# Designs tried in a protein design chat: VH-VL binders against q0aze0. Part 21

Target 1, 268 residues: q0aze0
Amino acid sequence: MKIILVNNRFKENTEKKAQEIAGQLSALNVEVIIDNGLDEPYAGTVDFIMVLGGDGTMLRAARRYGQRAIPVLGVNMGTVGFLSNIEINELAEYLPLILREEYSLEARMMLEVAVFQQQSLLTRVFCLNELLLRSNSPRMLSFALEISGQKLEPYRGDGLIVSTTTGSTAYSLSAGGPIADPQLDAFIVTPVASHIINKRPLVVSPEREISLHLLEEREAIIGIDGQIKMDFGAENRVLIKRAPHPLLMVNLKAKPFFTSIDRSLQRQ

## First folded at step 2 (VH-VL)

Design n2j (framework fv_inotuzumab)
Fold by OpenDDE, second read of step 3:
Structure n2j (fold): chain C 268 residues (1-268), chain A 123 residues (1-123), chain B 112 residues (1-112)
Amino acid sequence: as target 1 above (268 residues)
Amino acid sequence: EVQLVQSGAEVKKPGASVKVSCKASGYTFTNYWIHWVRQAPGQGLEWIGGINPSGGYTTYRRKFQGRVTMTADTSTSTVYMELSSLRSEDTAVYYCTRSEYVTMIPDYYFDYWGQGTLVTVSS
Amino acid sequence: DVQVTQSPSSLSASVGDRVTITCRSSQSLANSYGNTFLSWYLHKPGKAPQLLIYGISNRFSGVPDRFSGSGSGTDFTLTISSLQPEDFATYYCLQGTHQPYTFGQGTKVEIK
């Protein structure tokens, strides 16, 4: 068995723990690769991915490995979040199940985000939470939203979020989006400070495609999962689709989503 | 092993253009941004800009906008920096350097560097 | 632009000395996730700069233990616990959180 340990290189505790866990796994004849984000993703075949840390680390792991259909386990290390399944102090208890591959998988829809300049592809990424389009100035944006070729009325506001159901408890929620069942596949389109008072979020079928482009010569930014960004102008277009593969999140322990929402959100 | 190998020294007249190359090897070329940093004589390091070789997206420091053009050739794993309207103050050693793995613009640090290219602008 | 100021601009030291270099930014270098992209580089004449520390306190691969980084927010420090002959060089800090990315003006460490 080969396992990737993903940790946050900016958190010394996670690095230390990764090394410790790597040692333990090696003692059990498990091959271990540690990924702290410094190097490019491990290109070889692996059987399992452990993410040590919080939601941010999971998001990074998802972007790096999510397209490879590898089971991904979130191991929380004292942070507040929605993407971990077990706590670090529980790892020893569940390790035998992991090694025997006795766990269930929960498929989480990811976004495929393509950014264009005219007809040229600038970048393509997969992400677990959301795509954000926001103004890079105090002025509102004017942009076009198309859903499966259907052109909506021009939108004016600070920005727009296209989120997965997984991402519904992230920035989308802060912007007034609905909390969605993570077992549901859907796009959540949430306005950010819309010119129209009480502009309603849209829940869109995962079978549809979402397109965004600016209607004015303004400076904007595209953000992915709140971690990476890209300048976005009038010459750019973004196309959002359901990723061809979901993130396969390992479910070792029952974690009631709806009963823990209030507690988790209050801590954020 | 990650390596960045730059083209040789250049001597240019004021008003001319210079194009410096940076050939990357030892990693997946399109997975990392390449940036350019220069050092003028007696001065410190100055960030010029960067390019995403995957799609050619660039970001430039404002003071260089309009004069600098960065391009990438994925077939040769080479990044180019062209600086036009050269001035005497553009005399410097120019370095290409690699940033952290990311598809879009990351928060930056530079882990590997080229050997540098001296560009001299003199009448 | 974010200003980054190093101190001192130069210092003289002997082999075995403890050396401390500071870097101060005009605003916090922590991003929305709490990550801080402050890095330190060693630069010798005629050579390429070398990454020493990233993310405030993480040593890059191959960097000796005598190098360490610390700090938070706007104040950061590079420490060389025991200066070695090969450590005489100019050191730079870099903030990589805010565009445009900016270096400190450098600190030259010379032989006393």
Scores: ipSAE 0.030, ipTM 0.614, lowest interface PAE 3.9, mean pLDDT 90
Fold by ESMFold2-Fast, scan of step 2:
Structure n2j (fold): chain C 268 residues (1-268), chain A 123 residues (1-123), chain B 112 residues (1-112)
Amino acid sequence: as target 1 above (268 residues)
Amino acid sequence: EVQLVQSGAEVKKPGASVKVSCKASGYTFTNYWIHWVRQAPGQGLEWIGGINPSGGYTTYRRKFQGRVTMTADTSTSTVYMELSSLRSEDTAVYYCTRSEYVTMIPDYYFDYWGQGTLVTVSS
Amino acid sequence: DVQVTQSPSSLSASVGDRVTITCRSSQSLANSYGNTFLSWYLHKPGKAPQLLIYGISNRFSGVPDRFSGSGSGTDFTLTISSLQPEDFATYYCLQGTHQPYTFGQGTKVEIK
């Protein structure tokens, strides 16, 4: 068995813990590849991906490996979140189940984001939560939104979020979007501080294609999962569609989504 | 062995343009951003901007907007920074430096640096 | 722009001394996922800057263990446990969380 161990280098003492876990796995005849994020993603075939960290580390792992249809387990190392399934102090208990492949998988849709300059593809990235288009100055944006070739009336405001259902509790929630069951597949399109009174969040089929471009020259950025930032100008266009493969999340113990979000909202 | 090798010193008159090169070796060129940082005499370090050689995305500090252009040639693993409308205040050592974005986060730190290029603007 | 201020601007020290340099940002450097992009650099005249510490506390490859970093939020510290002759230099912190990336003004460590 070959496992990728993804760790977060940007929190104290995580490298030491990752090395300890790698040693434990190697003692059980598991081949371990450590991905600390700084090298290119491991290109070979692997059987399992274990993510050590909080939601941010899981989002990074999903972008790097989510399209390979490999089981991904989130192991929390202190920062509680929605994307981990077990705690680090539970790993020893669950490791025999992992090695025997005794777990269920939950599929979570991902976005495919393609950014163009005129007719040229500049980049293609995948994400688990959302794409954010926002102004990078005090000036509001004027931009066009198309859904499956249908041109909506122009948007004017600070930006727009295109989110997966997994991302419904991230930036989309802060901008007034709905909380969605992450087992549903849908795009959630949430305006950010729209100056047009009748612009509402939209929930649309994940089979639709969403296109965005600026109608006026402005300084704007697009953000991916709150981690990647790219400049976005009037010569740019972004195309968003459902990624070819969902992230396959390992479920070793019940983690009730609705009671978890309910508690989080009460503590806001 | 990761190396960034910059072009040699330049002397320019006010109003001219300068183009500095930075040639990368020892890693996959398109997997890392290249940024430019300068230090004017007696001043601290100042970030100018950066480029993703994969796709040619650029980001510039606002005060240089309209005067700076960054380009990348993937066939030679070389990044160029061109600064136009030069003033005496642009006299500085200009460094190229590598930023890792393979973590999918383009903004965190600069690991390897070029040796620096002195640009002198004098009348 | 996020402002980054170092303290002190300069200090005099002897070989073997413990040196502490602080870096304070005008805004929190933790992103929404708790990751902090605060790094430290050593710079000598006529040479390129060198990365010492990244992500608050992670020592870069080949950097001696006398260098350590700590901190959170807006307050960060670089410590040199026992100053060596090659450590007399100017030190810069960098915040890489918010664009534009901003350096502190520098701390010059000079021989007493």
Scores: ipSAE 0.005, ipTM 0.474, lowest interface PAE 11.9, mean pLDDT 85

Design n2k (framework fv_inotuzumab)
Fold by OpenDDE, second read of step 3:
Structure n2k (fold): chain C 268 residues (1-268), chain A 123 residues (1-123), chain B 112 residues (1-112)
Amino acid sequence: as target 1 above (268 residues)
Amino acid sequence: EVQLVQSGAEVKKPGASVKVSCKASGYTFTNYWIHWVRQAPGQGLEWIGGINPSGGYTTYRRKFQGRVTMTADTSTSTVYMELSSLRSEDTAVYYCARAGDYLYESSGSFDYWGQGTLVTVSS
Amino acid sequence: DVQVTQSPSSLSASVGDRVTITCRSSQSLANSYGNTFLSWYLHKPGKAPQLLIYGISNRFSGVPDRFSGSGSGTDFTLTISSLQPEDFATYYCLQGTHQPYTFGQGTKVEIK
């Protein structure tokens, strides 16, 4: 068995724990690769991904490895979030099950985000939570939203979020988007400070394609999962689809989403 | 069906300007860049430039900068290429072409072309 | 600018022949994400150019399977496995990765 341990190099506690766990796994003849984000994603074949940390670390892991259809376990290390399944102090208890591959998987839809300039692909990423388009100035953006070739009325406002159902409890929620069942596949399109009062979020079929571009020459920013940032102008276009593969989240411990959502949100 | 229909042949004197039109249909006009390519007699294909109908952003080959202007009319789904200070070497067939994108099979290539417009520059 | 050198400039062939055309660029046509915008076109006199291959090796819709593309980095090849009467034309490669876009010089495929 080969396992990637994903941690956050900027958090010393996760680094130390990753090393400790790596030692334990090595003693059990498990090959371990530690990914602290410093290097490029490991390109070799692996059987399991263990994410040590919070939701941010999980999002990074999902972007780096999600397209490879590898089971991903979130191990919380004292943070508040929605994407961890077990606590770090529970890992020893569940380790035998992991090694025997005795766990269930929950498929979570991811976004395929492509940003273009002219004919050139600038970036292509798979992300778990959302794509954000926002103004890079105090001025509102004017941008076009198209859904499966249907051109909507131009949007004016600070920006727009295209989120998965997993991401519904992230920035989309703060922007007034609905809370979605993570077992549901859908796009959530949430306006950010629209000039139209109470502009409603859209719930869109995962079978559809979403495109965004600016209607005027103005500086904007594209954000991915709140961690990746890039400039976005009139010459750019963003295309969003359902990723061809979902993130396979390991479910070792039952975590009822709806019964725990209030508690989780109150902690944020 | 995707179609690009160009304006008719032009005959111009040296120093004059020519404006060729390219009317697009069969797709969402503002989703695709339109580029212009020409072929002079006995020569190969030469890229001139392109325009994003959304916002009107343009990119030109350096040799044409200052002489070429591309514009787009979203209301008529038409792109225009104007070339000024015409020279005899500008005699060519001019093509407009659509550039594909990631959502479509022809991403990064010119998938549909106009029928071409002959521009003749002679004294 | 990225130079694109196409070879040969012309060739004579018969129906049924295997034809190979090469395109070489002065620098890699792969962007930072590994995407390469190298395409091939067929051009007949009095007609508009037609897209044959995009992204090095992908046949455009309606293009016969006798056309194939290969290559990487700076070297690319268009192959016609068995030349047909309708294939006599001039062929061009195009790099669309770097601005300004540039075509190869063209290869005229003539009847032997």
Scores: ipSAE 0.000, ipTM 0.467, lowest interface PAE 14.2, mean pLDDT 90
Fold by ESMFold2-Fast, scan of step 2:
Structure n2k (fold): chain C 268 residues (1-268), chain A 123 residues (1-123), chain B 112 residues (1-112)
Amino acid sequence: as target 1 above (268 residues)
Amino acid sequence: EVQLVQSGAEVKKPGASVKVSCKASGYTFTNYWIHWVRQAPGQGLEWIGGINPSGGYTTYRRKFQGRVTMTADTSTSTVYMELSSLRSEDTAVYYCARAGDYLYESSGSFDYWGQGTLVTVSS
Amino acid sequence: DVQVTQSPSSLSASVGDRVTITCRSSQSLANSYGNTFLSWYLHKPGKAPQLLIYGISNRFSGVPDRFSGSGSGTDFTLTISSLQPEDFATYYCLQGTHQPYTFGQGTKVEIK
């Protein structure tokens, strides 16, 4: 068995824990690859991915490995989040089940984002939460939104979010989008500070293709899961569609999504 | 390990252009923005701009707009900063630096830095 | 541009002292999504700057635990709990929330 341990390179304590866990796994004849974010993603075949950290570390793991159809387990290191399944102090209890492959998998859809200049593909990335288009200056954007070839009336405002259901509790929520059951597959399209009062969030089929481009020359950016920031100008077009593979999240322990989100909202 | 290695010191006359290189290694070159920061003698640090090596997208501080050009060569994992119409006040040590990953809330911060390139502009 | 001002501009302290450096911005560093990008750097003559703290309070890998960051909105603080000889340096804060990114003017710390 070969396992990748993904950890947060910016926290010394997580590197010590990763080494400790790697030692335990090696003692059980498991080959361990440590990914602290500094090296290229491991290119070989692996059987399992263990993410040590909070939601941020899980988003990075999804970007690096999410399209490989490999089980991914989020192990919380003390930071409360939505994407981890077990706590670090529970890992020893669950390790035998992991090694015997005695767990269930939950599929979470991902976005495929392709950025073009004219007919040339500039970049292709995957993400778990969302794509954000926003102004990078005090001036509002004027932009076109097309859904499966259907051209909507032009948007004017600060931007737009195209989110997965997993991302519904991230930036889309802050912009007024709905809270969605993450087990549903859908795109959520949420305007950011639209000057047209009747522009509402849209929930559309994940089989739709969404395209965005600027109608006027403006300083804009596109952001991916908060992980990637790219300049976006009038010569650019972005195409968003369902990624070929969902992220396969390991479920060792039931997580009460609805009660967790309810408590989180009451405490704000 | 992550490393950024810059080209050597340059001496230029006023009105000339200078092109400084920054070669990256130890990580996926196209996954991180590279920014440029300078420090003039006796002054603090000043951000110039940055480039996304994936696609060559750039952002510049407005005072340098029209004089600065940043480019990236993915085949050599090298970023370049060219500054034209040099003035004596452009004399500074120029640093390239990798933008931190948004995942760790280090976006807009610089985690690894080149060693610096001294550019002297004098007649 | 967002202006960033550090206080003090310079200080002298003995080894073992607690040192506090303040960074104040002309406007809130929270972006439209509530995220704040404020980082601190150590810079020594002839060396490249070194990241100490990012995202207000997170220590970068390898940075000693005597360094800590705090703050919100427009007021941020870097604290060195027990100054060591190797901490002789100029310290800079950086706001990376609003473009153009802006550094404070720097705080020079002399030890002994």
Scores: ipSAE 0.000, ipTM 0.451, lowest interface PAE 13.5, mean pLDDT 85

Design nc (framework fv_inotuzumab)
Fold by ESMFold2-Fast, scan of step 2:
Structure nc (fold): chain C 268 residues (1-268), chain A 124 residues (1-124), chain B 112 residues (1-112)
Amino acid sequence: as target 1 above (268 residues)
Amino acid sequence: EVQLVQSGAEVKKPGASVKVSCKASGYTFTDYYIHWVRQAPGQGLEWIGGINPSDSSTTYRRKFQGRVTMTADTSTSTVYMELSSLRSEDTAVYYCARGPDYGDYVLSWYFDLWGQGTLVTVSS
Amino acid sequence: DVQVTQSPSSLSASVGDRVTITCRSSQSLLHSEGKTYLSWYLHKPGKAPQLLIYEVSNRFSGVPDRFSGSGSGTDFTLTISSLQPEDFATYYCMQSTQLPYTFGQGTKVEIK
């Protein structure tokens, strides 16, 4: 068995914990690759991915490895998030189940994002939560949204979020989007501070293609999972589709989504 | 307002240690990484390592591992670099430089603010 | 380690000349996050280095528009469209796509 340990070297001294866990796994004849997020993703084949950290670290792991159809386990190092399944203090208890492959998998859809400059592809990335188009200045954006060839009336406002159902509790929620069952496949399209009164969040089939471009020259950015930032101008266009493969998330213990989100919202 | 100010020149004998300071002002100390870069006479720039002041986590270039230690004191907004077992080839101007922290994906993309440099001379 | 090579090592120029400096990396600098992390610095003896260009082509705040950067993959260029007296200096490129960060050897721009 070969396992990738994903951590962030500069967050909560996780590098030392990753080395410690790698030693424990090596003693059990498991080959371990450590990915601290700073270099290129490991290019070889692996059997399992263990993510040491919070939701941010899981989002990075999903972008790097999510399209490989490999089981991914979130191990929380401190603050419990929506994407972790077990705590670091529980890892020793669950390690035998991991090694015997005694767990269930939950498939989570991902986005494929392609950014163009004129006719040229600049980049193609995958993400678990969302793409954000936003203004990078006090001026509102004017932009076009097209869904499977259907051109909507122009948008005016601070931006737009195109989210997975997993991302429904992230930035989309803060912008007024619905809470979605993460077991559903759908795009959630949520306006950010729209100046057009009837621009509502849309729930769209994951088979649809979504495109965005600016109608006027403005300073704007594209954000991916809140972690990648790209300048976006009138010469740019972005295409968003469902990614070819979902992220396969490992469930070792029951995590009741609806009661967890309900408690979180009621305590705020 | 925004600046990095380094300690003064040092003259050391081979085998000694040197500790250089870099004091930050005018910005939130814990929002940026601090890196150390040196330039030996007649040579180019060489990255030594970096530190995250928010948790004191460090990354060192392999060549310096075991000889370099970086620390941060949040009460004084100061980063220190200590280099031990000094050799004549360690004679260089040492710079601290600020790098942005973009969360989980890159350490720093560029170095936008630099200290004035500290000359360290290692001589017999 | 990603090796970074600059050319030429030195050049002689006059005020008003167009100057081009090349930076080549041993590996592609396209990061998995979709960006290319290549920056350019101006360095004068007795002074701190100064950032000119970051992420290949973005001019840093306050840097004159005569400075421009371009390139992709492994080949990058810094261009000074009309050399000014204050531009006689050594120029360095740096890759920050992979640890350790590595600099080119430098290009010295000297008065003709």
Scores: ipSAE 0.000, ipTM 0.420, lowest interface PAE 12.8, mean pLDDT 85

Design nc1 (framework fv_inotuzumab)
Fold by ESMFold2-Fast, scan of step 2:
Formats: C-alpha cells, structure tokens, sequence
Structure nc1 (fold): chain C 268 residues (1-268), chain A 123 residues (1-123), chain B 112 residues (1-112)
C-alpha cells in the first residue's frame, strides 16, 4: 500500500505530525510520501491520500490529485471546516478501517477550467470549489457569459463566480449565492456586485459548458479555489465544464452537512 | 532497439500463484512505466495495472487488488507480475507494455509490447 | 471507470475497401495541456498487439498512411482508406486519460 500525506509545512506545525503518522504507517508496512505543498505533486501512483489540515489543504490536494480516482481522507488539525471527515486525535481509531478499505466514498464533482489566449490553450486546471472572475482595480468589468452556446446579455460589475455545489458555502455564499447540498451535481453561477439590476444566481446542469470573456480591456484576474491567481484580459477566454472525475472523499463517520452549515452561520 | 522479452508459458492449478517476468532493453529502464494487459480466450484486452520502475509505485485495476503484485528490479531491468489465488478465469495471454509518462500526466499510450505469456489454469 | 465501446463488434470487408471503426467513451477524454489520450491497436492471433495511432490522430512510427484517426471528446474513429491483406485483424481502442486504463471490446475485421 502507498499513501500520500498532504500537509503544509509552514502551517499548524503539521510537519511534525505528518512525520509521526508516516512512522506509524511505515510500521504497518505502508509506504508514505509526504507532500507539503512546496514541491511538484507526487508523480507516481498511490492507493490513498490523507490530508492533514483544514479546508485549504484539502483544496490543494483536490487540485493536485482529485482526477486520479484515489480515495482522499480529510483529517482535521484543529481548524473548523467542511471538507475534513475525522479529527487528528481519532486517526489511530480509524486507521485499521483505512488499511482494510472499510469505508464509503462520497463523489464530489469538480470543475475543469481551461484558459485560452485566442485559440491557444494557456492552461488547464481542476478545482473543487470555484472559479472567480474579478476586477483587480476600482473599475467594474464588462464581460460576456455563454452557457452551452447560449449568449446571455452582457454583465457589468465586479465579477462572476462559477461554483460546484461543494463551493456553494465558499465565495459564492458571500456573493449572495444559494447554499446547495453537496450531494447534488450542479454549477452555481453567482454575480459579484452586478451593476445591472436583476442579474441573479443561476443553478445549471453540470453537463453545461460555461464560457467567459471580457468585452473591454480591464485589469482582471481569475482565481481558482482562492489559491491560484491568474491575469485575465480581453484576449483571454475561459471554458468551464464538469471535470472527468469527481473527487472521491472518504467517509469514516457521519458529518451532517446541514447542522455544520447552521453552526457556521450562527457564528457569522 | 527497444525490446520487452517475457518469460515462457505456465500451467498452474486453481489456488496457485504465477509470476511472469518482462525484461526491458534498449532504453533507460526507469524513464517509463511498465503495464500489464491480458487477453482471456474469446475476450478482449483487459488492463491489469502498472508499475513505475524508478520508485516501485504501482496501480492496479480494482478487481485484481489483493491478488496482483508488481515489482521491478532495476539491476536487471526486469518487471514482474505475480497473480495469486488463480482461478480458471485467469487463463489468458499476459502482456507487458511500455508507457510514456512524465510529470502529473498519468499515462500516454503503449508503444512497445512484450511477446506475451500464456498462463493456463486447469481445474 | 471510463467505459469504452466500439462499433461494430465485427465486419466483413474485401481488399481495397474503406473501413471505419468507431470508439465511444462514457466521458470526455480531454486531459491537461489539451491532449486527448486515445490510442488504437492492431492485434493478430499469436502476435503481440501493435500501436497504430496515439493521441487520437498521430500515426506511430512505421505505420502505413492508410491508417488515420480522428475525433474529440467522447467520439473517435479509426479509418483504413484501402484495406490490405495484412490488415485483417482485431482492432482495439484504449483510453489512458484516466486510471484505470480501459479498452473497447474490439472490432474484428474479417474477409468477406
């Protein structure tokens, strides 16, 4: 068996804990690769991915490994979040179940984001939460949204979010998007500070293709899961569609979505 | 000249194990994955799994997990596939094949193949 | 798993005929960096499979130009423009965009 331990060496002292867990796994004849986020993703094949940290670490793991159809377990290191399944102090209790593959998997859709300059592909990335198009200056954007070949009336405002249902509680929520059950597959399209009245969030089929481009030259960026930032200009286009593979999230214990979101909103 | 040369035919009883070898030559052994593919009589090609010789990391098709083990010996440029708990359905010609692979990309295509090893499981 | 299906399962043809074989995947095979990992193989009894076409449309070294591949997304085609005696064989497509690799069930091209 080979496991990747994903952590952030500069956050939460997780490097020490990752080394302790690697020692435990090695004692059980498990090969361990530590991915601290600074190096390129591990290129070889693995059987399981264990993410040590909060939601941000899980988002990085999903971008790096989510399309490989490998089980991914979120292990919370004291950070409150939605993407972890067990706490670090519970790991020893659940480790035998992990090694015997006695767990269920929850499939979470991902986005495939392709950025073009004219007809040339510049980059393709996968993400779990969302793509954000936003102005990087005080000036509002003017941009075109096309859904499966259907051209909508131009948008004017600070930007747009294209989100998975998993991402409905992230940036889409703060922009006025709906809270969606993560077990549903859908794109949520949420305007950011639209100048045009009655531009509302859209919930569309995950089989739709969504494209965006600027109608005027402006300083804009696209953001992926709040972690990747790329410049976006009028010569650029972005195409968003359902990723080929969902992220396979490991369920070792029940974590009720609705009580978690209710608790979070009570604190806000 | 790139070559993959496999070991000879095997006849096994149900419940036994078989270990097939694939010796590579004509290229840098650790730069390419080696995968295993089988063809049972009257059936099509079926991917079993692959190994990265540079670090011995493996991936297997789910139905073979627990029964298949792939290993690599860099000193002899040889990959092995061991299949245990043999059943009559495991009777097949087993092929090794080379896969060009780099970076985050999982795989590309099988450019060179071994000659095949017939494994017969008698009931 | 990505499922791959070929059509037809078999066909009868004569030397000189144009032959087309189709391959359909259950989801898009477009991968990172704009590449689509679909390959075609020729297999004859008693011989190892041989690569014909890789990445949808690229002919492998030494493969005659009568073989061509095309397609995108989920629909792919192998074409033999003028069938030769040595082309009577079983043809397989394979997707390698995602693990596990999956093959089509094969298309047998036999003498009419």
Amino acid sequence: as target 1 above (268 residues)
Amino acid sequence: EVQLVQSGAEVKKPGASVKVSCKASGYTFTDYYIHWVRQAPGQGLEWIGGINPSDSSTTYRRKFQGRVTMTADTSTSTVYMELSSLRSEDTAVYYCARDRWFGELLSYYFDYWGQGTLVTVSS
Amino acid sequence: DVQVTQSPSSLSASVGDRVTITCRSSQSLLHSEGKTYLSWYLHKPGKAPQLLIYEVSNRFSGVPDRFSGSGSGTDFTLTISSLQPEDFATYYCMQSTQLPYTFGQGTKVEIK
Scores: ipSAE 0.000, ipTM 0.361, lowest interface PAE 16.4, mean pLDDT 85

Design nc10 (framework fv_inotuzumab)
Fold by ESMFold2-Fast, scan of step 2:
Structure nc10 (fold): chain C 268 residues (1-268), chain A 121 residues (1-121), chain B 112 residues (1-112)
Amino acid sequence: as target 1 above (268 residues)
Amino acid sequence: EVQLVQSGAEVKKPGASVKVSCKASGYTFTDYYIHWVRQAPGQGLEWIGGINPSDSSTTYRRKFQGRVTMTADTSTSTVYMELSSLRSEDTAVYYCARDFRGYTSSWLDYWGQGTLVTVSS
Amino acid sequence: DVQVTQSPSSLSASVGDRVTITCRSSQSLLHSEGKTYLSWYLHKPGKAPQLLIYEVSNRFSGVPDRFSGSGSGTDFTLTISSLQPEDFATYYCMQSTQLPYTFGQGTKVEIK
């Protein structure tokens, strides 16, 4: 069995903890690759991915490995997040089930984001939560939105979010988007501080293609999962579609989505 | 306009702790890492560590481990660096600096004005 | 840790002179993503350090054309084609390919 351990190099003592866990797994005849996020993703075949950290580390793992159809387990090392399934102090208890493949999988849709400069593809990235288009200056943006070739009236405002259902509780929620059951596949399109009063969040089929471009020169940024930042100008176009493969999240322990989000929204 | 504004000069006795603040403005606070760099009198620049404000994860140079703590307050867009068990060799100007972290590159693009910390008996 | 060494430690120059400062790393700064994270900074007493060059050769916003960077692998150079009065300062290179980030010891450019 070959397992990738994904950790966050910037988190205190996470490299030491990853080494300790790698040693424990090696003692059980498991081959371990450590990914701290600074190197290229491991290119070989693996059986399982264990993410050590919070939601941010899981988002990075999903971008790097989510398209490979490999089980991914979130192991929280402190603050309970939405994407972790078990706590680090529970790992020893659940490890025999992991090694025997005695767990269920939840499929979570991902976005495929392709950024062009005129006709040339500059980059293609995958993400679990969202793409954010936003102004990088005090000036509002003027931009065009197309959904499956249908041109909407121009948007004016601070930006736009195109989110997965998993991302519905992240930036999209803060911008006034709906909370979506992460078991559903849909794009959620949420305006950011729109200057047009009737611009509402849209929930559209995951089979739709969404494109964005600026209608005038402005300093703008494309943000991916709140972690990747790209400059975006009027010469650029972005195309968003459903990624070919969902992220396969390991479920070892029941995690009640609706009660968890309800507590968060009540702001205790 | 991107600005990093630091707290004022501090004078401390050996063994005390100092906490320096760095308030960010003009950009989305959670999109960039903040690093701390110091310069002791007659010495060069020395990297201390960095923090990711989006998840409060930190990395410290080994020399400072156990004595330095970095924290971020997203409600005020402020990063703090606390250095404990101060020694005379900790006398330095301390700078915060922004790091572009993403798939494109890494460098320190905007710097705070610096905070002089003097440790003397 | 990746060690970074600058040469010379100091130099004397006149306004209008061409100045070159070198930076050498103990190992290659080429990152697995295909980029080389070597940057150059200008530092004056009483002022914050200022970014001049990032990713070996890219001039930061607002930095005059007289500043240029070059190099690859372990050997890097900062060049000032025609030294101006405001350029008398200490210059530092920094590698950020690997943690911890490490600075060169600095090169002081003084009036001849």
Scores: ipSAE 0.000, ipTM 0.432, lowest interface PAE 15.1, mean pLDDT 86

